# VHH binders against Ubiquinone biosynthesis protein COQ4 homolog, mitochondrial (COQ4), part 6

Target 1, 235 residues: Ubiquinone biosynthesis protein COQ4 homolog, mitochondrial (COQ4), of Homo sapiens (Human) (q9y3a0)
Amino acid sequence: SDGAGPLYSHHLPTSPLQKGLLAAGSAAMALYNPYRHDMVAVLGETTGHRTLKVLRDQMRRDPEGAQILQERPRISTSTLDLGKLQSLPEGSLGREYLRFLDVNRVSPDTRAPTRFVDDEELAYVIQRYREVHDMLHTLLGMPTNILGEIVVKWFEAVQTGLPMCILGAFFGPIRLGAQSLQVLVSELIPWAVQNGRRAPCVLNLYYERRWEQSLRALREELGITAPPMHVQGLA
Key: E = the ipSAE of ESMFold2; O = the ipSAE of OpenDDE; V2 = 0.75 times the mean of E and O plus 0.25 times the DockQ between their complexes.

## First folded at step 1 (VHH)

Design m02 (framework vhh_7mjh_2)
Fold by ESMFold2-Fast, scan of step 1:
Structure m02 (fold): chain B 235 residues (1-235), chain A 122 residues (1-122)
Amino acid sequence: as target 1 above (235 residues)
Amino acid sequence: EVQLVESGGGLVQPGGSLRLSCAASGFTVSSNYMSWVRQAPGKGLEWIGRIYTSGSTSYNPSLKSLVTISRDNSKNTLYLQMNSLRAEDTATYYCARDSSFYDLLTGYFDYWGQGTTVTVSS
C-alpha cells in the first residue's frame, strides 16, 4: 500500500548530505575531464531537482512535450532501426545523427543510467535530456572535442538552466588554449546563447517522429543557425 | 521557395579578372555557410571555397591565391572574385548552400544555382 519497490531500474536513494557530497565530487571530476559522462550524469541528478520540475512542467504544457512524457520514447540501440536510418536521404535528421555517431565514435548506449533522482517522471526527464544531448551535437553541428562540448553546454545552460550545464559552460573554458578561448568568447558563446534563447525547448521535440525530416528544415523550424566557424579541429 | 541565381560569366582573356554574383532568395546568405563549386568540361566537381556565417572564408589550397569569396548582406548576394585567370579555369561555376556544419570533407550542399559559364580563351 505504501509502495516499497524501487522507483525505477538503477535507482539509488540518497540523503541531502550525500547528494551534496556527490555533487561536489562529480563537479570537480566533470570539470577535470568532460568525457567522464558518468560524473556529468551524477552532477546533473544531484543538483537539478527544482530545475527538472520546471522542465517537466514546461513539457506538460507543450503538445509534443506532453506526448513525450506520456509515451516515454527512448533513443538507444535497442529502440533505433539503424538499417532504416541508414537508408534515409543524406541531410535527414536520422542520417545525420548516424553520421555524428560514426564520426565522433559514440553510441546511443554510452550514456550513464539515471540513479540519484527520487521521482520516476523527473528521472525520465533527465534521461531524455542525456539522450537529447547527442542530438544537440547534430542540430548545432558541434564535435565532441572540448571546445564543441563547451559550446553545447552554453546552449544547454540557456535552454534548461540545469546547474551542471551552467557549471560546465562557465568553468569548462579553463581547459582551452588561448586561440580557442578567444574564439569561444568572441564568436561561439554569443552564437550558442542566441540560438538557445530562440529555439523552443529541445525536450519538447519528438525526434523519433522526425527522422525523415531534413536537418536543414528542422534547424529552420527551431531557429538554429549555422555556427560562425567550423569548430572541428580547433580543440 | 529557395533559389540561387548565378551571373557574371562570359569570355575572358588569360590573365584577366572576373567577378561572379549569386543572388539568393527564400533564405538569408549571412545565416548560412555558402560555397562556390566549379565543373570544367569533361571533369568532376571541384570545390572552390566557403564563406562562414562570421564572414571568414576557407579555400581549396590549389585556388587560394586566385579567388576571394565575399557577400553583401544588404543585397543577399554572394560573390566570387577571380584574378589571373588561366585556360584551366574554364568551367561552369555554381553557388551552393552548405547544410553541413561539422565535416569539411563531405561537401554536402542542399541547394544549387543553375550555374554560369566562364570561358578563358584568347
Scores: ipSAE 0.000, ipTM 0.271, lowest interface PAE 13.7, mean pLDDT 79

Design m03 (framework vhh_7mjh_2)
Fold by ESMFold2-Fast, scan of step 1:
Structure m03 (fold): chain B 235 residues (1-235), chain A 121 residues (1-121)
Amino acid sequence: as target 1 above (235 residues)
Amino acid sequence: EVQLVESGGGLVQPGGSLRLSCAASGFTFSDYYMSWVRQAPGKGLEWIGRIYYSGSTSYNPSLKSLVTISRDNSKNTLYLQMNSLRAEDTATYYCAREGLDYFGSDAFDIWGQGTTVTVSS
């Protein structure tokens, strides 16, 4: 309003030293308990500034990405018309996204608010990334078990270069059993890397305008191939 | 017309082996994960295992040493090889398809009619 207020609703200004301490603490906590979404969010915000700027600049150069940055669409229970999504044809992006949320018992509202990014536009970019994460599970056909999350992190690391995604991709496998680890290394990481390199930046996709689109057709448009195996039964 | 038809069931002696087949028609078989499920008389459904697009498999740990699942995408056929059969393996065996647009789900959208395996002397 008068320029003396906060940059956005939950912004907390921090020094580089404070950001370093938050990054170290949140990284340790996220490795100890990867289900702590709040700690993963802090790690992303405190370590990703250079990468967020690169992602924002890529979005500015893309027609849909520029529109997303201008209009700032949000994915949450308050912005989603769940009744409309449920009425869509089976196999549509919206219907399959809703099915993903139900099967994996995930809420769009489980994300922590952005607090430690000092640029308002970059704060939106990381918030968009967080809200799009569940959509990536739907696009890639990955469940929210440990193996599925690691596969999505490899795709995200290749796509975004965000330090939190790189750390999740490399250290996440520590919690896997031998069979899942072998499958991850031999089949799933190569698949995730190939799709991540082939697909256009997923932050440039205006999902809210594609709810009615066939998920199969969208995957073909993005160059995303079917997973080499069904991950649900593995850990 | 989308169909799954199991065959190869019958009477087998304890310690014997048996191969079940499941013929798929009316859809692109190679696009789907496939599972085998069994039901012993008066008992609930027991998942045996699944086979992915690549031919990789995942099994119920209690059954892994007894069974092997394979597929032939050129013939639209799913197989269940069973070895060292015991009386406790007497059941109706079902072949089931997992939906392509529902990756990461345990939901089976198409089931076969079942084929009965009886293990007795």
Scores: ipSAE 0.011, ipTM 0.247, lowest interface PAE 9.5, mean pLDDT 80

Design m04 (framework vhh_7mjh_2)
Fold by ESMFold2-Fast, scan of step 1:
Structure m04 (fold): chain B 235 residues (1-235), chain A 120 residues (1-120)
Amino acid sequence: as target 1 above (235 residues)
Amino acid sequence: EVQLVESGGGLVQPGGSLRLSCAASGFTFSSYAMSWVRQAPGKGLEWIGRIYSGGSTSYNPSLKSLVTISRDNSKNTLYLQMNSLRAEDTATYYCARGPYDFWSGSLDYWGQGTTVTVSS
């Protein structure tokens, strides 16, 4: 125990030089393998500070977003009542989120802890973004294959302006075969960009108070349209 | 060329059990959700259920207690286990590619069907 104490659980104080080295290393690794959630997390923490402040300020101006910043809800196995979500009607946000987690073998707990953000509130914002990422797959109807991840990154890049999302959106496509790349450029990027511009900021949605809401009704409220094609099973 | 070939249909006595198979070829089977659909003589199509690539299943609530859907990705094969068969279960059974959910889209490829007749 030192006299300063930590700002939050898992906080590691780092110098600007150390942050630069972490950003360079994590960027290289994230471009190599976008499924390395730990490296994507480090890149977000070391390069996104200005953008996180903008996102936080947007949340403060939104009634629902301000409530999220005050109450600091978390999406994890310890905070989710999985049994209650499983009892919800087919097509509700909660049931469709559980379905997404199960079919893609994803856990809410797979996200790396926040370590390299020196502001406690901004640390919450980046952690909230990470927890909400799986919800975006559910909301957009996108699988976790490489094409689906790239589509979600285009939506996230338009929505947040986070450097990690911009890098993922622009460089992720180099991993695609010609057929998937054609579909991405001609159909899916225009769709993702249009929905990203139309929808309110996804960080302002209090998901934990909307588990019972029909996913269809939620999409209509947010102005999110059905994907122009079936993405499951493509590269 | 995408192909889905059902097998295992036939005559079964009321109260009996039957297992249908669907052999898939021409696509990456492990990456796709699959569905079973049936059509009784002179009636419309009835969706039975789906199984996602990861193995999670969802069923028509009217049929959930009577059927089990499973898959073997190593054999590119989809299965439908049916128990406690009734005369009303007499139908042509189709396997189809896709989950048949609101967002993920429709069923795009269908097999030729296999006929199940429940009769003494």
Scores: ipSAE 0.000, ipTM 0.114, lowest interface PAE 16.5, mean pLDDT 78

Design m05 (framework vhh_7mjh_2)
Fold by ESMFold2-Fast, scan of step 1:
Structure m05 (fold): chain B 235 residues (1-235), chain A 122 residues (1-122)
Amino acid sequence: as target 1 above (235 residues)
Amino acid sequence: EVQLVESGGGLVQPGGSLRLSCAASGFTVSSNYMSWVRQAPGKGLEWIGRIYSGGSTSYNPSLKSLVTISRDNSKNTLYLQMNSLRAEDTATYYCARDLGYSSGLYEYFDYWGQGTTVTVSS
């Protein structure tokens, strides 16, 4: 029954050569327009295989991470009780996550589906990373403007080592004005790198079991410090 | 062997206060999420609140600030402080080890105490 059925609903099987071509093409497109979520997703899937294995193996060794891999929770409109999240206390992870989504006019479902990863568990790991990205904006207190996205990418690059995060961190700054670039290099990159090194792997957090937890308490548990400045409005 | 033993229940007058205790053995409360749940006679379970491993708390909004959950890590014991008790607070009170899913998902509470009864009447 090897190869008799799909590994998952959106899986597209690809050869190593095809993966190389997809990686080159998606890297070029993502560098041209980093806001192309579909191209960023393809780049992550085609270039991240070795890194995804490392992340998956790290999750297997962590008690909470192992449960996440076993149960495979999803963060999507169909799995979230948005009404319940809205009823949670102000300052809780769930309320602040919902506030982030509302303020930025994004839904949990905005991420492209996983298509080019040939291992079902690794496909889940990269999908989990994508779903957790919005939680990182909430945890780090970063807006979705260019500067905020770059700061989150530096944190993600340090945390995961994913090629897409490294490229976003490295090339994203070319889009910034002089003031934002100075702030990024002198204050925000050091802050993001220190937090990324100090915090446990964000893929090992069972967010769905922490919706009621105070965001302040969660940040303290993770060793995440407040941003050195307000990023909103810097351009 | 995991055990949870509640104590401190009894008869109290309306408007009174009561502190319930939950002694845990076989695991460490500070390493787990812990919830308090009650069941009035002939009614379903009502979730009261949760204390996280880090010590922060979350409560059922319908109970407002009438209750406070705390713990003493040195005694491995969970507490529920109740103030301004009313006749409708008459129930059996349980402490439970909480696997951390959304509040009120009782199917994911893996260990429950035997319960302690609180009767509020004049």
Scores: ipSAE 0.000, ipTM 0.125, lowest interface PAE 17.5, mean pLDDT 78

Design m06 (framework vhh_7mjh_2; at its last look DockQ between E and O 0.06; V2 from the best seeds 0.00; counts 0 for: pae E 3.3 > 2, grease 30.7 > 24.2, SAP .761 > .668, placed apart)
Fold by ESMFold2-Fast, scan of step 1:
Structure m06 (fold): chain B 235 residues (1-235), chain A 123 residues (1-123)
Amino acid sequence: as target 1 above (235 residues)
Amino acid sequence: EVQLVESGGGLVQPGGSLRLSCAASGFTFSDYYMSWVRQAPGKGLEWIGRIYTSGSTSYNPSLKSLVTISRDNSKNTLYLQMNSLRAEDTATYYCARDTYYDFWSGEPYFDYWGQGTTVTVSS
């Protein structure tokens, strides 16, 4: 009768004890099977509050970041005009993002909704991070295989400091064969760390207003350099 | 273990025809695009064409009227039919597993190559 509405769609209110249990369980599952992106999402929501505040404050100080926090754009099948993206010039951010999705058979909607963050603005920040993850594959030139995902996690860990990204970066390599592990440690981690430190925060990019921008020009603007090798050729 | 083995190369007269085959093993052939690439003596690599998983094809415009690419998924085999061969078609011919594009450059990327089969066109 007199109740307040939910903070956002799919919000589930949880106690600190419940959050601790969810964090412990999701951490175990994410480390055991990183393909369970729903468990990785729960880990991020339950352990990242302090880091999310730092990221939000960083966004507030950036012109594009502040605009993103105010307008709260979403990257999903309901908000993307796929026909418009397909009509963009080859080499544009939007056209190359669509090509990435098509080649990898990935949908913008493949991730779990945010449930366990009790601050509406921080819930948006972590949701934005999740929606931007596929865009990072396009920006960095990384495939969706295990090695490519680990490289992206190293970049994300340096960029965000989120506990889920740090855990994924450090423990993901356990699943690699010897050749991929050697290349990761000797070539790809140094590359990912260097680019992660050099690039401005990727959460501050208003991607929805940059669809027509050349991907090459955007990479130069961000200081992102070519990978030292072809990652998709490795297991 | 991914393997691509070309066959059917040899000596052919100008104006003749030749069909090359590529036997694939160690992966689900029907899930991959496949390409043919050639290299003339002392020259760089030249892309000939691609066949999609649907069976549709895309060719180098300079070669389109001279070649036909086909596949038989039941036999895990890729084919290159060449007609009206000329001396300038003398080259080593490679089949390659085709990922469609390099994730960084957006250019075609091939992750596995065969050993190649040599075609010599001479009168």
Scores: ipSAE 0.161, ipTM 0.580, lowest interface PAE 3.3, mean pLDDT 84
Fold by ESMFold2, look of step 2:
Structure m06 (fold): chain B 235 residues (1-235), chain A 123 residues (1-123)
Amino acid sequence: as target 1 above (235 residues)
Amino acid sequence: EVQLVESGGGLVQPGGSLRLSCAASGFTFSDYYMSWVRQAPGKGLEWIGRIYTSGSTSYNPSLKSLVTISRDNSKNTLYLQMNSLRAEDTATYYCARDTYYDFWSGEPYFDYWGQGTTVTVSS
C-alpha cells in the first residue's frame, strides 16, 4: 500500500507503521499547537477508519445520504456561487452561511486535501465532514472562538464518534479561563450533547440543495434549539 | 467592568436639535462598534444606528435623515446628534456596545447597555 499508486486525487499511500507515526505525531502536534489544523486533519485521516466506515454505512442507508455518496457534492469556493448566496434573503441557510464565513474570516477552501485515507469512498466521507463543519457552526449559532469551537466539537463527538472530535472535546477546555469553563460545563456541553443526540445525522443533509431554506425552519426540522447564551462575548 | 453612561437628554421643542453623549469605561473603546437604540413609552426597542471602529456608520433607514452618530476615541465618548425632532421621537435613548452579529439569530447583538437618557419632544 505504501508502494501503491494513488487511489484518488492527492492520495498519499502509507504503510501501517507510517500511519501510526503520523497519528502519534499529529496528535502530539495538535495538542501542542491547536492552531495546526493540518495536524488535526492528519489525525482524523490516520485514526478514523472504523468510525468513517460506520458513518459511510449509515449514509448508504439514508436516501439523502446515499445521494450525497453517489453525487459527491463539494462545498468549496469553486462550487459555491457566492453572488447567489449573497443575494438570498436574510435568514436563509445560504445567506447565513456566507455571513458566517465573512464575519469569522474563514473560507471553505482553507483545509488541506484528504491524503491518508486508503479508501476512496471513506476519503470523501471525511472530506465532506470537514466541509460540513462550518455548516455546523451556522446551524448551532457558534462562532469560531475557542469556546465556540469546543461546543461544536462536543456536538460532533456525539454525532460522529471521530477520535479527532473526541480529543478536541476532551482537551480543548484546558485552554479556557474559569468563567468560560464554568459556562461550558454547566450550560453548553449539556446543550451540545442533547442536540447532538436528538438531531438526525447532519452528514445526511444535502446542504447544496437547501441554500434557500429558512435557517430557522431547518433548525426546527433538525430539532436544534437555541444556545443557552451568547458565546461570542465570552473570553 | 464595562460601563456606559448616557447624558444630554431633556425637554426640547418640536423642530429642535439635541446631542446625546455616552461615556464609556472598562474596555478599549476604540476596538468596539457602538450603537444607539431608543424605546418610546410602551413600545419595543428601535435600533437607530451603528458606528464602526473606522468611524463609518450604518443607520436604520427610517431614521437616517434624523440622526448622525459620531465617536471620539480619545475621550471614550459616543455621540448622537438629532435634528428636526418631532413628538414621536420622545423616548429613552440607550447606547450599547455592539458585537455586530449574533450567530444564532442573525441580528445585531448588544452585550452591554447604558441606563438610558430620556428625551421629551413637546411644545
Scores: ipSAE 0.183, ipTM 0.602, lowest interface PAE 3.3, mean pLDDT 84
Fold by OpenDDE, look of step 2:
Structure m06 (fold): chain B 235 residues (1-235), chain A 123 residues (1-123)
Amino acid sequence: as target 1 above (235 residues)
Amino acid sequence: EVQLVESGGGLVQPGGSLRLSCAASGFTFSDYYMSWVRQAPGKGLEWIGRIYTSGSTSYNPSLKSLVTISRDNSKNTLYLQMNSLRAEDTATYYCARDTYYDFWSGEPYFDYWGQGTTVTVSS
C-alpha cells in the first residue's frame, strides 16, 4: 500500500500490482458466480479508471451532470425520504422506485462502498453508477431475474463503456437456456442497445429532484421505449 | 378495438395435420408478440408457443416437435401448423396477444384473446 492516507471514506490505497491481482481475482470469481456483487464491484473499481475519467468528463459537459458532481447527491436509506416517496402518486418515479425496492426486497444500501478508486471524484462517479443501477431497473422496467439483469447490463455497457458492464453483458448469457438465449439475442439485447444509444447519459439525471415526475414522462424524455416482452415470465 | 379471430379448426383423423389461422385487427400486429394457447376438455390452459416480432419462436417443450408458429405481418395473421395430431390434441385453440409488459402495471401476460377454434382429433 502506498503510504498515502485514504482519499475518501472506505478508500483502500493499493499498488498497481495489488490492483492487478484484485482485478484478476475478482474477474475470475465474477465469472464463476455472477451473483457475487462484491466481486463485480471490485472488478469495476480496479479496471474502470480510464472509463471513469471519460464518464466524469462527460458529466462535466452536461449542466445537470456538472451539478451532480458538485453537489454529490447520494441514494441511500439515510438520504431518501421514504415517507415522501410513499406519498407520491402512482406512476411517479419516486413511487415506482419505492415499489421496485419493496417488490424485489432490495435496499438502496445493498451496494458496496467504493474502495479501490484512487481519485475522490471518480470514486463518486462509480458510486453514483452503483446507486443508479436500481433506478435503471425502474426506468427500463426490468426485473431482477437473470434476464433482467443482463438487459440492464447491456444498457449500462452502452451508456458507460465500463469494462465490468461489458463483461457482465457478454458472459451473463452463458448460463441461460437455449430459449432464453434466443429471446435475449433476438429481442432484448437489440432493445437494450437501441435504448442505450438513444438515451442521454443516465448518470446525468438528478433523480433526487425528479421523484414527482411521471415515470412515463421521464421515459419519453429519454426516448426509452417499452421492453418488447414480459421478461419476468421468461426466467 | 383489438380483435383476434381464430379459424381452421375442425375434425381431423389421428396422424393428420391442421393449420390454424388467427386474424388480428385493431392494433399494429407487427409490433406485438403473439401466442397460441389451448384448453382441452376438463383441463387447464396450456401454452403452446410464441412468436416474436423478429419472427423467432419459442415453444412448449412438450409440443415443440409437433407445432410450428408463423406470422404474416402483411396480412395481420398468425398461424399454427400442427402435425401428427393425436387424440390428446383435442382442444379449443386460442390466439393471444402478448403484452408489452410494464413491470409496474401488473398487466397480464396476455391482454387479448380470441374466441377460439375447436380441434377434434378422432378416428
Scores: ipSAE 0.113, ipTM 0.511, lowest interface PAE 1.8, mean pLDDT 88
ESMFold2 (binder alone), look of step 2: mean pLDDT 85; pTM 0.838

Design m07 (framework vhh_7mjh_2)
Fold by ESMFold2-Fast, scan of step 1:
Structure m07 (fold): chain B 235 residues (1-235), chain A 121 residues (1-121)
Amino acid sequence: as target 1 above (235 residues)
Amino acid sequence: EVQLVESGGGLVQPGGSLRLSCAASGFTFDDYAMSWVRQAPGKGLEWIGRIYSGGSTSYNPSLKSLVTISRDNSKNTLYLQMNSLRAEDTATYYCARVSLEYFSDYGMDVWGQGTTVTVSS
């Protein structure tokens, strides 16, 4: 084996020292501006290598997850049949995902490409996580305000153990006012942790084969319960 | 300190036009999508539209022909141009910051104090 060239498209080979520097820089940027999804992506790639191996191994042990790793489906403009999704019933996963894209004027291709993971299969795992992340807000019924974002991060931290999700879950609350912080600690973290522990790994869900499934039925299958309170009006 | 400050509201005659501004400070403005939302007296919030950092826009279909959202990233300023105003457009208008990644129609993390627009003769 010569080790020459990139392992996959956009791959940038880096040393452990270089990964440490990228992790420190992206962590600082993500903590100051957690809405910089490019910096969150770099943090995830540079700090999550051991956790990505665990997630990959969990996928290999799950029948649906193993199929995902074998077939390597991508959620991108070149792989999605938008016309098919538009024809699906309202409330289905595919129709709601298409509505999310249309309303938000985002494409699947807006996700930063994987650059700093030196294993091709692990690079797929983190890219897969990024591509399905937008569906987690819908599955959990969480708004995009800071409180809702932190609740989703607690679910993701429990589900994946990714360092970026753990950092977001534990340090994100410093951005909250007293009322929202109390609600988060007393109601929402216990709810997010419970659902994160009960739900199967979200990476094991073959979304591209479940576009027709209703969100209600999917939530029931995953064991995701309604939030204990309406989060939308809170900080 | 993260702040959004709306301005440009006031009294407008029916059929008139008005341009609202929103000055952003305390964060990197061009990293965020921004929204306009309004609330008529005694009613719920109505989403007007959104603009991404690069200038692409998404509008409430009910309002698309009446409004234009724009931004000037060099000035950290968001704008809402409204034309053909009607009495039903009387509301408090808010600008709001949203994450491009964690976007929703009404789930915003930072809101301005609002500016009032009254459409009457």
Scores: ipSAE 0.000, ipTM 0.113, lowest interface PAE 16.7, mean pLDDT 75

Design m08 (framework vhh_7mjh_2)
Fold by ESMFold2-Fast, scan of step 1:
Structure m08 (fold): chain B 235 residues (1-235), chain A 124 residues (1-124)
Amino acid sequence: as target 1 above (235 residues)
Amino acid sequence: EVQLVESGGGLVQPGGSLRLSCAASGFTFSSYAMSWVRQAPGKGLEWIGRIYTSGSTSYNPSLKSLVTISRDNSKNTLYLQMNSLRAEDTATYYCARELPYDSSGYFLDAFDIWGQGTTVTVSS
């Protein structure tokens, strides 16, 4: 939109006041309906600048993270070779990620584009986080029901410190019944927090170079433990 | 038939080096993470280390400075290089194929296929 050209595709320059208004509006909408991925994306972009800088700096200090920032790999249907992933051994990261997508009827392409981040590298970092979200469900063994999404958000909040993840973690539980809420508070939040603190930053994993790796071995490497219970039937 | 056969054990002098081999057959070797495990006389099993399908390795911290695990997928063979052998390294050494996990995504702390073992004796 400026005469010098945009920083990246879909970039929309905004003032601090405009960012504040977008943050307030998207936060209210996301709290009302956390499945509005477009509103969650706007909230993340307008409130996360300082945290994204911290995440970017952590990636620069890690060998894999630094390579990811330099090479800018993308996880989308256009970059994934679904046929090759399907040919991988059962239990590999790539095969199990593909199984997760199929079972949960999720597409890597359904996420909103980045619009309101004024730094091209930080725009990549938040986009990478969004593309990695489905991989976290695979790593943590969490379904896409309400309870499973909240558990993943607690892990993400601890891992990233992004305001959108903190908001989702704290206010997502209001949509749960008493039984699921008790299980979440007594068992699943402590488990998610411990794993989030123990695991290295998930943005530092070069997933595209680890498709053949055993998912179990990767979980052990990251310090991610089995959930205290099966979540699929609870929410 | 899925089989793992270790070789290269025997009597070794203290301070010596030894390379153990594990020949895999009956499965796609390159598709599995592989581990080495040992059992000293009168003691339990001690995990030595693993090598992932990517070629990355993970070791027992107590043994990391003394061992190197490698693989040759063209020969379906796993290797354990041991340097500066001590009397306490006397053990039966097993190679093992790692289970990935069950479909619920829980860790399976298990190996599904084990070799018969090869004995390494380091004299005092």
Scores: ipSAE 0.000, ipTM 0.129, lowest interface PAE 13.2, mean pLDDT 78

Design m09 (framework vhh_7mjh_2)
Fold by ESMFold2-Fast, scan of step 1:
Structure m09 (fold): chain B 235 residues (1-235), chain A 121 residues (1-121)
Amino acid sequence: as target 1 above (235 residues)
Amino acid sequence: EVQLVESGGGLVQPGGSLRLSCAASGFTVSSNYMSWVRQAPGKGLEWIGRIYYSGSTSYNPSLKSLVTISRDNSKNTLYLQMNSLRAEDTATYYCARGDYLFGELSDFDYWGQGTTVTVSS
């Protein structure tokens, strides 16, 4: 076999200067429009190298995390058995994840591919984080509206320390109305921070082997509590 | 002001059917998760089922064959159809805004006052 060629599909090698420019540009674009998943992805890839190494090393030390790094499971339309998930009991992780996708009209395949990470294993770690994001909405009981996305970003920032999550958490709130901003600051950020600090690393959870587990029991295992207020109708 | 008002409760014979209504004001039912919850005398709350933004429904597996949740968007009203009622279905029935995600009262931000259903002889 030839040692030449890309480290993985879609890999683009970049210099430190190029990474700096991509980080600055993608940060500006992601803050302007968080629905530009490509810009959010570039920001994560160009600013997170040290943090990705820390996350990978944490995964290596955890039995489930190590298995995830070895087996490289993917959450996508091609890897999900939708018929099996639909047959699971109400309240199971798999059934509730499927509901989250249906209710919010989200596809597992809407995420941009990894391009600017020069280490193949770290590229998997950031891709896993992206695929797990929708699962975090299910675990935390958060909708995909602006307020719910910001709450999830605060949890992710505390959990991962990724610069893109920190920027999203701190600058996302400027898009909120006064009432939503008040409840975010007084109720939801404290809740998200508390749960983020209490829960084990969510990248160490082998979701694909827990589809049948009660979501309630899983939340108890992870130390995730009910939100202090209803967020579906706010923003 | 957000308000939920249940109606349609009463005395019903075993094996009978009953339809409960929940009239909402101050918000749009079709834009929110809506649930039905019941509480039998001396028991805790039991979640019955939900209706999503899309109109799709989901039920407590122990009750799935006995109940149907629907809504009328033109009347901003939620319904619970119950069939083959048994004495153990005697309870106060509530409509609530929210989804039973954590099994907690905090899952719901607004509740109706409840309507009582008694299944007896």
Scores: ipSAE 0.005, ipTM 0.288, lowest interface PAE 11.4, mean pLDDT 80

